# VHH binders against F-box protein At2g23160, part 12

Target 1, 307 residues: F-box protein At2g23160, of Arabidopsis thaliana (Mouse-ear cress) (q1ks79)
Amino acid sequence: MNSSSPISIDLIAEILSRVPSKSVARFRCVSKPWASMIRRPYFTELFLTRSSPKPCILFATVADGVWSFFSLPQYPYEKSSSASVAASAKFHVKFPPNNMRIGHNSDRRYFSYGYTSGLIYLYGDSSDDRSVICNPYTGEYAILPYLQRYRKTYSFLVFEPIEKQFKILFMAYLSGDRDHKILTVGTGNMKWRTIRCSLRYEIVSEGVSINGVLYYLGETSAWDNKDYDLKYDYAIVCFDIRSEKFIFFEIERFCRLINYKGKLAVIYFEDDVNYQSCLYRKKNYVEPDAINKLNVWVLEDVEKQEW
Short names: E, the ipSAE of ESMFold2; O, the ipSAE of OpenDDE; V2, 0.75 times the mean of E and O plus 0.25 times the DockQ between their complexes.

## First folded at step 4 (VHH)

Design s29 (from b12 with Y54S W101F Y103W; framework vhh_brivekimig_d4)
Fold by ESMFold2-Fast, scan of step 4:
Structure s29 (fold): chain B 307 residues (1-307), chain A 121 residues (1-121)
Amino acid sequence: as target 1 above (307 residues)
Amino acid sequence: EVQLVESGGGVVQPGGSLRLSCAASGFTFSSYSMSWVRQAPGKGPEWVSSISGSGDSTLYADSVKGRFTISRDNSKNTLYLQMNSLRPEDTALYYCAKPTFSWLGTYFDLSSQGTLVTVSS
């Protein structure tokens, strides 16, 4: 069923997903490899077969502000030598080209990045750094328009799956400022626009993007939100990428957000006393079995806040 | 406006060779991967080959691997396909295609005129 063809799965999937429905059926009749690609999980559903392509891990090395992108086949739970792992790595591209640098400090804290739907968003913390979005497999890139950066800012790369567009959301934390910036990525002249979020919060989690909605956890207790009559100190903030609107719902305590089978799930760590015990006993700190008591709740409908 | 103009097709005997060209304009050519896609009479489109923006990485369909070579000249905004050891089943209209920047939303527009390759039996 599945060809051992070295053709890029993502490239094939993109060609087929963008071809009109009438052409897709004819395309499948022409090529057996294309027919097998249509049956892959990328198109509609999770399909576990031996003949399916092995998943890959995308990774990058950064030296002197130059990113080198690689992919590595994901092996099940086997310990391999570092030499065997390195021998299996496929080099794709270096960025930026022509000795251009987007930052000098490769420390993750000062050199921000996001990965969404096959694209990487790279930016530094300096006003002299360029922000870019790039394809790590092909080396395609776009340099983003300049935006004045401020301390304690967050930025997210997001993908809207219906209209097939990428957007970059930039959150600026100025005193009481609720205005944020957004950019739609495209081949034309890109420009930052201003959008407003009425809720005030500190972002205290990484972003999770699911089916055109960006989710993240905000801590509201330090901010003036009297108009909302908030009961708890936390809110899950939901950014609808297509409509560019913010909604939120309260949550009673700190949690981690994950994508669970295409749905938003929250994880509560019920074992805070063990964390405090480990913190107190730093001298004998052995990283504990990370999850002693774990509660996972799946959000079924964001608008209705159904779990 | 993105413009792609294919050329170099023709009639050739089995085992012969042809070199296709695609002149690109209206975008920063070196920033984008490029592909060749073909459509045989009465059949749907079939992907043939792709090349990265820098030209350092290439991919080929199994049916053409070892016979076709994709290349580009970024100084001339031109994409090439060198076709060797041509077979009757290579007979098709050949298109060059530029993806849009949105990788997961990439679209290959085959509305250009294409260039016809006929391998005589």
Scores: ipSAE 0.000, ipTM 0.113, lowest interface PAE 18.9, mean pLDDT 63

Design s30 (from b12 with Y54S F108M L110Y; framework vhh_brivekimig_d4)
Fold by ESMFold2-Fast, scan of step 4:
Structure s30 (fold): chain B 307 residues (1-307), chain A 121 residues (1-121)
Amino acid sequence: as target 1 above (307 residues)
Amino acid sequence: EVQLVESGGGVVQPGGSLRLSCAASGFTFSSYSMSWVRQAPGKGPEWVSSISGSGDSTLYADSVKGRFTISRDNSKNTLYLQMNSLRPEDTALYYCAKPTWSYLGTYMDYSSQGTLVTVSS
């Protein structure tokens, strides 16, 4: 059988590198042969979904510009063997259907992704103008309108829950520019529009979308923000998806942003945790036993910035 | 603008010692772990040592463990590497590195010119 149900150890290693540290640590305790594999960089993206009521991990791989999507149970590491884990994988879709290149190279991480509300957003770095939005379960996809090439860029796929609209926010990396691009996804005339954020920063986190607001961490220390008289080197940037307006509030140190029961929460790394995470950056992986202690703060009121 | 300026390199005999310094500016130095990375001629970059923001935790590559000591002075925004019992294999450009986070993970930015250490007789 020419089945896609088996998956390679390389793909599983990439999945584990993106799973919460406690889960990865548990897996390493159970499966000694996989410990050395977890530290190697792989060209795969990970998405977490829920299904009937068993949770699933959705993951993607790229070869020669062709994307393939798979799913497997969220707890594959609970099996006694790696062969059992591999056998549980399910192939969903391959795209682009005609092997059309979208500027990805499996040997170099030239692509970025976003996932929200059942859709995946893929965009290339550098000269690639063929950003794609796709349904990983049906194989349906759309190529987005051309946007002028920038240096390495960040982009977010977001869902506005009231009007049921998808939007794509596109931002230059390390540019210090105040102007960003936004596009509302639809069947009519799609056009990139310009929106402005007066704060200058480098994006240093993934996006977290909660109740129609996109949150991400910006590092401001490398940029001239004299107009704001900033006290700290970081800010949480809040993008209201519906109104397309930015606000921000300063944060004392580097933190991880999470959705905690429908509220924004920040996790502060202790010095030892941050230092250990940085030690393994060359492997594009964080050692699972590196996270020893976390301090968590929950945002109680966004408008008043109350924790 | 983040600036890292390395100094203290030079030519030394095998068994000798050197102390490298890195002057940091443009960020809250005490809030970041810092590292030393080296690149020998014709080789890829090699991580040497790291220190936590507080200075309480350090780690060393096996090739330098017991010979090198990393330290920092947060009041002066300066990182140090004390190198003892130097070997010809330690010959390299040494870079001070601040961790940079990206969507793809954390990595070290060491795009400064570095400081050259040559161990020869």
Scores: ipSAE 0.000, ipTM 0.247, lowest interface PAE 14.4, mean pLDDT 63

Design s31 (from b12, 17 letters changed; framework vhh_7z1x_3; at its last look DockQ between E and O 0.01; V2 from the best seeds 0.00; counts 0 for: pae O 10.0 > 2, grease 26.6 > 24.2, SAP .797 > .668, placed apart)
Fold by ESMFold2, look of step 7:
Structure s31 (fold): chain B 307 residues (1-307), chain A 121 residues (1-121)
Amino acid sequence: as target 1 above (307 residues)
Amino acid sequence: QVQLVETGGGLVQPGGSLRLSCTASGFTFSSYSMNWVRQAPGKGLEWLSGISGYGDSTSYADSVKGRFTISRDNAKNTLYLQMNSLQPDDTAVYFCAKPTWSYLGTYFDLWGQGTQVTVSS
C-alpha cells in the first residue's frame, strides 16, 4: 500500500496553482452579498489569471485509515517536475495516534473530512469510531460528542471568523426529518444543536467557506421542493456560519465551486454533465474523480492551529 | 408507487410522426428533470433529450436535434416527445427516465417499462 506518490502531488499542485485559459474560458462569479442571491442569481464570465503562489500548501495522503500530513513551500514553485515537488515536501505527523481508532472508508458516502483554519475534521461511519478534530502539525485533537450516524454522512468543518468559533455542520440525508445538527467546538460541554434547512437536496460538492459563508452544491431533482418553485436541478446552498441560516439560489448545471480572491467562483465546462455516459450507472456508482483525487489543503495561516 | 409509464408507440411509415407520452405517479413531477432514452434492437442505450422541472431548459442529442421536441405538462404529470421525420433507424424501445446526482456521481434512478416505436415501409 502506498500513501504518497510524487506524480499525484505534482498533478494536484499544477491544478491548484493555475488553470489553462482555454479550460476556464467559461466562468461564473457570484459577487453579491449572499443574502441577495436568493432573489436573483448573479453570474459573470471571467478568464482566470494565474494565481500568486501561496506560502505553504498542506496536503494529506491516506493509507489504511492513517493520514500523513505534509506541507509544500509555494514560493519556489515553478512548473517543475514531479520529482522536484516531492523532494520539497515536509512531513509533519501521522494521525490518528496508535492508541485511537477513527472510522475510515474510501467511499465518500461513509466518510467525511474537512480542513479549515489549521484544523482537520475526520468523521467515519461506524458507531464504534469517534469523530475528531485535530491539528495536523502536532497531532493534538479533541473527540467530538457522539452523534448517531445515518446511512450516509454529510458534514462540514467550518470557521466563524467574527466570534472565532469552529463549528461542525451535519446534514440529514434520506431521513425525511430535515433536522440537521450543528456543534460549536469548544473545551467545555459541547452539545449538538438542531437546525433546519427546508430545501431538500443531495449534496454533490465539497464545501467552500468564504467570509463566514459556507457554500456547496445541492442536486434537487430527487426531492419534493414544491414551496420553492424550482426551475433547475441544482442549487448553490449558502450557509451563514454565524447566524446558522440557509439561503440558496438555483444554478442551471452541475458546477465546481472555488474561492477566487475572496469571492465565490462558479466553474463549469460544456460537457460537465454527459447523460449518455450515465445510462449504465447503477445506484451507488462512484465517480472516479470523486474518490481518486488527492486532498490538498492550502495553508493560509500557520498561527491559527487551535483546538 | 413511484412509477413512469410510456405510451404512444406504434408502427409508422418513414417520414411519419409520433408523439410519446410518459405519465408519472407517486412523486411531485414538477420537482424533477426528465429525459428520453431509446434502445434499438441489438444496440445499447442512447440518451435523446432532457428537460428541466419547469420546462424552461431543454437539451438534445445530435442524432435527434431538429426532429424531436421534448416537452412536459406538469398539471398532468406527463412528459412528451414529439418525433418527426421518423426513419427506420429510429426503430427502438423508448424510455422515459429521471436522473439524479449525488456526491458519488450521476445515474438514472427511475425508468419506465418502455414503448415500442417501429418505422417500416
Scores: ipSAE 0.149, ipTM 0.737, lowest interface PAE 3.6, mean pLDDT 66
Fold by OpenDDE, look of step 7:
Structure s31 (fold): chain B 307 residues (1-307), chain A 121 residues (1-121)
Amino acid sequence: as target 1 above (307 residues)
Amino acid sequence: QVQLVETGGGLVQPGGSLRLSCTASGFTFSSYSMNWVRQAPGKGLEWLSGISGYGDSTSYADSVKGRFTISRDNAKNTLYLQMNSLQPDDTAVYFCAKPTWSYLGTYFDLWGQGTQVTVSS
């Protein structure tokens, strides 16, 4: 007797998507169709969508290696009344939990952190090889597999939107013989995989992730025998998260990378002094007649390198 | 195969003790915090306790605090719940649960089949 539930599976999914996450396991025992539905990625997405908080601004404070996560509502309900409703920040959770320590360093070379698609990535300092991803709202976390570090390293949490996967990119130190490493975050055995890269640049910017591509500014230095000076070359490094391939765009100067309407844009001042160069050379080159112009270039095609 | 298997449930008198076990397979056990959840007859699921991947942090619901102790043996891929001073209202099916993450948030993606705990005189 196919007890055709008078309620459609879709409707059941909708109903179940509104119940606490803790109740999902219970409902899988109701029927085979329910169990099947609950196991589908669609239901997972539906459930998470329904359980997701309204868009808010997430911010964190760090004290003694402990992160406190807060949120502010993005759209203050314009209540009609003139009273300055002081939006109070909502406290969510402290991380890490008690008795767990994550080394914190203000220097990005020794400590990496990032927020991507709802998750926080904390990469401890060189003295603590513990790296963690966590939900800043609930405090749930996973410890990533151990990876031996050599000195200053950078790492990125990235999200691949098609496969809907989180990946961790670990950038090897330039002077080392080590290749980059990548880890796909999942329910199975997480393992670091080696990624070979033919060119090596020192990371000199934050990463910008746009539509499955990670962008950051890289720097290399070379001694110029002609000028008896150290020359710096810059490149925009593009990492396709899905294919896990690198593409490099050489650029003439230091610039800021931004997401401009879903495309990579570079911002620079025409008379902008290469800050890095200045740091090393201890010389400021400023043209007195330089017109300070802000330039914005938008990358139209990554493969063709069209701006 | 990724799975959790709970054991150790049974019938116990009020004031008695039980130790539940949850054996994990198919994933890197130590990389994940683990949780115990129960469901009493006619009631919803109730979170009881959580433990960090390496066991250096634990948390408890108020209902079980001081009576239950969560622990883990990563070498054995096993999660434990020591339950002391059991009362009739602790009668439930007990589940272990593994968390996961998506772009939309964190949730429990893996559950065991549960083990029945009955507290009765």
Scores: ipSAE 0.005, ipTM 0.222, lowest interface PAE 10.0, mean pLDDT 79
Fold by ESMFold2-Fast, scan of step 4:
Structure s31 (fold): chain B 307 residues (1-307), chain A 121 residues (1-121)
Amino acid sequence: as target 1 above (307 residues)
Amino acid sequence: QVQLVETGGGLVQPGGSLRLSCTASGFTFSSYSMNWVRQAPGKGLEWLSGISGYGDSTSYADSVKGRFTISRDNAKNTLYLQMNSLQPDDTAVYFCAKPTWSYLGTYFDLWGQGTQVTVSS
């Protein structure tokens, strides 16, 4: 075994919560690098791998603008010791190579860093940053064609499952612009194209991709929607990845979007009537109270807006 | 024109070495990882090795690890496979391939025509 693996405080806490308390104390004494990580601010993203014969947890840690990618077996807590649990974390790749800076301040924002179909999309918050797609298992990566962009943009990596195409969608943040940029990955003629959404909004949620459609929540009240008589301040925007077309439907108040058994579901917190609340602020609720006060609706037909 | 062209195959004795080359044209070579894949007579495709766009990361199938070395020269738009300690079971048509960055099912969108490698005593 090599010496240490760079793993986040959040993941350390989760791993250690699955190990007996005596083993936790012993692990800290034996595995000094884990103790040192507890002292540093980290960001951790956890991804469940799909369509894999041997399911595993793929995760990434960010420290000082550098991403490190790891995998864990689905149930690493089945091992009897903290050292054995740590040994089950497999380091794959460190990015960026060549001292490039990616995501320096973005881990604290509502920007989407996509994991889809085995690939991770990394997006910087500066016009000087490069956008990159990488395979966290093999270390393979591709730098995307330059797009002139400004701070305060959202970006999504999406996968079209029928033709097996990856696409990158760039959208303006806080501008209410109707024009967005899209690029199809893996073609000899990769270049940015413009697509248009008739609705004007600010993106106020993370993206959820289900069966070839990207869903996200838009806030419309601050923007002039010329030909619409909107009743509410929010809309769920639905982007068909293959046809590159938008539809939307109004929703009464701010909500969270999730994939529930392959269908889009919306969650409202009963304690939170503040429509300006964001996803990250909601995590500060006492989880048992929040869970007991959730209302969940499942969307059955997106075009008909049936629940 | 978008294409991949392999060269360097031939007949070699067991224990010998060969170096394969693949020249790419019509796309930005350094923007893509590149791969070597082979097909032995009467068998399916077997992925052998991959290299990242700038060549700073490589991967190998267990069957060739320690014997084969993948490399690239982005200034020449050329991919290489150095094959050492060749065995009769290495007899196959060797292809270079460009992926669509899909992990699902080893999806490749551009293939060369292949080059024949025969290992026999």
Scores: ipSAE 0.000, ipTM 0.214, lowest interface PAE 13.6, mean pLDDT 64
ESMFold2 (binder alone), look of step 7: mean pLDDT 84; pTM 0.841

Design s32 (from b12, 15 letters changed; framework vhh_7n9e_1; at its last look DockQ between E and O 0.01; V2 from the best seeds 0.00; counts 0 for: pae O 12.5 > 2, grease 27.9 > 24.2, SAP .809 > .668, placed apart)
Fold by OpenDDE, look of step 7:
Structure s32 (fold): chain B 307 residues (1-307), chain A 121 residues (1-121)
Amino acid sequence: as target 1 above (307 residues)
Amino acid sequence: DVQLVESGGGLVQAGGSLRLSCAASGFTFSSYSMYWGRQAPGKGREWVSGISGYGDSTAYASSVKGRFTISRDNAKNTLYLQMNNLKPEDTALYYCAKPTWSYLGTYFDLWGQGTQVTVSS
């Protein structure tokens, strides 16, 4: 008599995903179907997802190269009780531990960090600096394999949502002969792999990751023989994280990249300047006749480049 | 292939000492924190100790703190657990573990077969 449990296995999974792990272990003994379900990777994922703390805002302070990670509940004010629950920030960990040194620099050219899908990536430009990924809640970390770097380079921690893998993209310097490198995190021997890219742009924005694609603004310069001036061209660089391929969208001027409802959007400001470019070039580009207009374009189709 | 092989377990009297070893292969050993866990008869797996990639940080369960010492030799791809002042309650199968990363957090993707530690009263 296959006593069809009136409760679907999916619902059971949902319920069990919300109980303590010790209880889950006990529930393996309830029935063979339950035991089977609990052993499935799906349940593990579900359980971990449900055990994860409520969405919170993670923030960090940096002092003398030491990072302190804190979190705040996203919804401190549940309407219920009149008591001003002073949402206190929860301290998690300091990083790095003990005598480990991670270079910190306010200049993005010399130091990069990123937070993606629960992990923080810290990258220093100095030859002695170790690149690390870290869990900001626990302080657990992995040191990435050494990569010889030539000059100022940018790197991105990215997450591939289908394969559920973290990758680190290392961008070679524009004038260098070296190809970009990519590393997949967590699989056996972590090794840097070479990625060939036909076009080279200097990175002039933070990366925006949307649905398995990394976007950033790139800049290149060319001498204009007609005007006897250096002309700057911009492109949105698209990196498909899974296929590890690059696509480039040329754009007319500097802009800001944002995630707009799961799509890439570009924001143009008439008086917007590339701060990094300004610092590097010691030139300010300001349009004197700017009327403070904001233009937003949303990328509707990446392959067709439809905006 | 990624592999962890534990050794060094055995029978010891209460108050005695053992040193466990875990030989790692198939991954960049120094890049990962490593952990010891144990499973006593009729009990679930419990965390015992952890050490960072280069040994800069160590952690211990409250039950073993002050008695156990975790260490590693990255040149030999080996993890160690020095266990002193062993107690009958330390009787368990001891495992070494390698962590991995996901969007869900840190979890262990690899355990060895374990080495049996038995502490007699």
Scores: ipSAE 0.000, ipTM 0.211, lowest interface PAE 12.5, mean pLDDT 78
Fold by ESMFold2, look of step 7:
Structure s32 (fold): chain B 307 residues (1-307), chain A 121 residues (1-121)
Amino acid sequence: as target 1 above (307 residues)
Amino acid sequence: DVQLVESGGGLVQAGGSLRLSCAASGFTFSSYSMYWGRQAPGKGREWVSGISGYGDSTAYASSVKGRFTISRDNAKNTLYLQMNNLKPEDTALYYCAKPTWSYLGTYFDLWGQGTQVTVSS
């Protein structure tokens, strides 16, 4: 199927930006080689509630492990240029303030970040081998307790809305009973606690937090999950942030997860049949007309797993 | 001084079985996940299988799942790969690997010298 998609990548991004969320933000960074070679700003799209008449984008620039944070208004119905974006940007802070350095890697397996309510979690190629949580507007920060490194890791900064707590879920590859960790931020005794997830998988999507539940896609085909009668290669993993319990349900194909009107939606393209095809398009930036079909499913009831 | 020494390779007919061993020293073996990789003639290294530090989680490449079994004996600092129903395309130099990080935090795998597996048709 080599037919052109009727939906451009820019239009897809606009459609996805209209999905309501109360505390969700997207943070996009570029690799160090691109930064060092050009010294251009890096940016992150920050999606806020559509009730505001002036949406904002938070972004960062990274040079030699030093981050500078900016924000600017987003004008969805207005064409923009790089010069216009730079002229509108509001500088907030340069982080970190000492000789500490936090390297960036565009591959989330080797660099993890999260953002909510002005707090940014960063884990990556750091000379101190530690992660940090930082206020991107003031530069106030905390260096988190050490974690053993793994070949691949995935981290999520999540918010628990009942007790008003931030947590960091750290998932490791290859994972056993002692490899996954969780930390409650700001409890006065910040230490990593071991957390168990009986289903084994590699995380192959960004996370989406909706109403106290973190959702992400797991790829299970490589794993020995003999305690389960798995029929497909993928599962949507649902992590209840308050109870710290995992639930999953299988899904037939690789998909992308998004918050749609306070509910989880899955999006897949006909030509995007597995995680490797997604990596190919990210690495090679395939033109938008290589997409031939878009499918959308919305989860109606998390507990009943109804679509 | 980290050392990984593979053994147990050899020539085997298609459909046969072979058990590889990797003797590890110079690090706390149970603290690390371990991997098997292989390199076919004229190709780069290919990930084959992995096992968590205490052995409670295993993973396999699709080409070997159901045929190969990874295991470890933490008391003997030894990693194993049981290979059943071998195929000619399994012919390769097999390496065990430990994830390692440089002083600057740069990731790399530390591989042994390897043990040759040759599967005749």
Scores: ipSAE 0.379, ipTM 0.744, lowest interface PAE 3.1, mean pLDDT 70
Fold by ESMFold2-Fast, scan of step 4:
Structure s32 (fold): chain B 307 residues (1-307), chain A 121 residues (1-121)
Amino acid sequence: as target 1 above (307 residues)
Amino acid sequence: DVQLVESGGGLVQAGGSLRLSCAASGFTFSSYSMYWGRQAPGKGREWVSGISGYGDSTAYASSVKGRFTISRDNAKNTLYLQMNNLKPEDTALYYCAKPTWSYLGTYFDLWGQGTQVTVSS
C-alpha cells in the first residue's frame, strides 16, 4: 500500500504561503485538519525553522512508525501552484533509520515530539517507548537513558542559546513531590537529574522556547497549591533553561501559546472568552490575517507580567 | 584520547552465530548511548542497533530485529552484538560508534576501524 497523498502536500503548501517570515511555529493551532490527520494511518507534522542557513519549512510524514523529513522554501513563489511547490520539496531522511521501532505507534500524538535549533526529540507516553534525539536532515541520533513512566507524560527539548546547550525537561507528575527530570545533552552529561517546581499542575499545552526560556500552560485546579492562593485554574509556567528555575503567572482561561516575532503570545478563541481579568486588559494585540477571529496577547516582560 | 576497537568478526555459514565486541576507552562509557552500524561493499553505512548508556533501553533495525541482541558491560567498557541466524545479506564491515552533540546538531565523530563479517551460503 501507498501511505502518502499529494493532497497533504498541497495543504502544507497553502499554509506555508500564509505564514510570516522569521517565525518558528507549529501549525496545530491554526488548522483542525492537522489534529484529524493524527488519527489516520499517516499524519503530517510541520515545523517552520530558522536553523538552516536559508530559512525553510521542515515537515514530516509518519506512516507505520517511520518519519520522513522534507524541506520547502519558506515562501513559495506567488506564481507557483500547490503542485509546483510540492514538486520543490526536498527529501532529507527517514527516521528511524532502517525502520527502527522507537515505539509501537509513533503516529499517535504530535505533541509527544519537539523541535528546536535543528534537532527533533521523539518520545512516547508509554513505558515501552524509546526516547531519542535526532538530526532530521542527516538521520544522526542518540538514544536517551531510560526513564520509568507510568502514565501519559510531557517532555520538552530546549536550547540554551548563550552556552549553546540542549536540555530535555521531563515531567514526572506522578512523583507526588513536585519533582521533574532534566537531562543535559552533550559529551558525558546524558544522565537524568531531578529538579523541583513548587507549583503543581498538569501540562495542557505544547511548549514554546523563546530566548532561553521554555513556556507552557499548566492546569492547577486538580492540585494542592494552597501556598499560592490561586485565583484561576491555569498558569503559564516559565522555565529558565540556563538556571533551571521555574516561575509562573496565572491566566484566567485555557489559551494557546506561540512564538510571535520573538515574543510569547497567548491566543484564544473569541467564543471561549466570557470574562476578562483586569490583569489582561492592557497591550492587547490586533488579530493577524493568518489567524481567523482570534485575539492575540503579546507578553512584553515575563517578570512584570506585562502584556 | 578516545578509542573504539571492534573484534569478533569472521567467516560463518548461513544460520550461524557470531558475537562482536567493541572495547571503548578515553571517556565515561556508561554516560553515552552506543551504536552498531555496518557497511556492505558498494553501499552506504547502515544503522544496525543502539543501546542507552546504562543498558536500560535498546533499539534495532527491522532487518535484524529478533536475530541480533545488543548489550554492554559498563564495568569492562565493552559493547557487544550477539548475531544469531545470520544471512548472506548480513555480510558487511561492522563498526561501533559514539555520538557527539553540538549546537549544530548530532553527529558521530568517533568510529572504530570495524570488524569484517562474511556469511556464506
Scores: ipSAE 0.000, ipTM 0.273, lowest interface PAE 12.7, mean pLDDT 64
ESMFold2 (binder alone), look of step 7: mean pLDDT 84; pTM 0.835

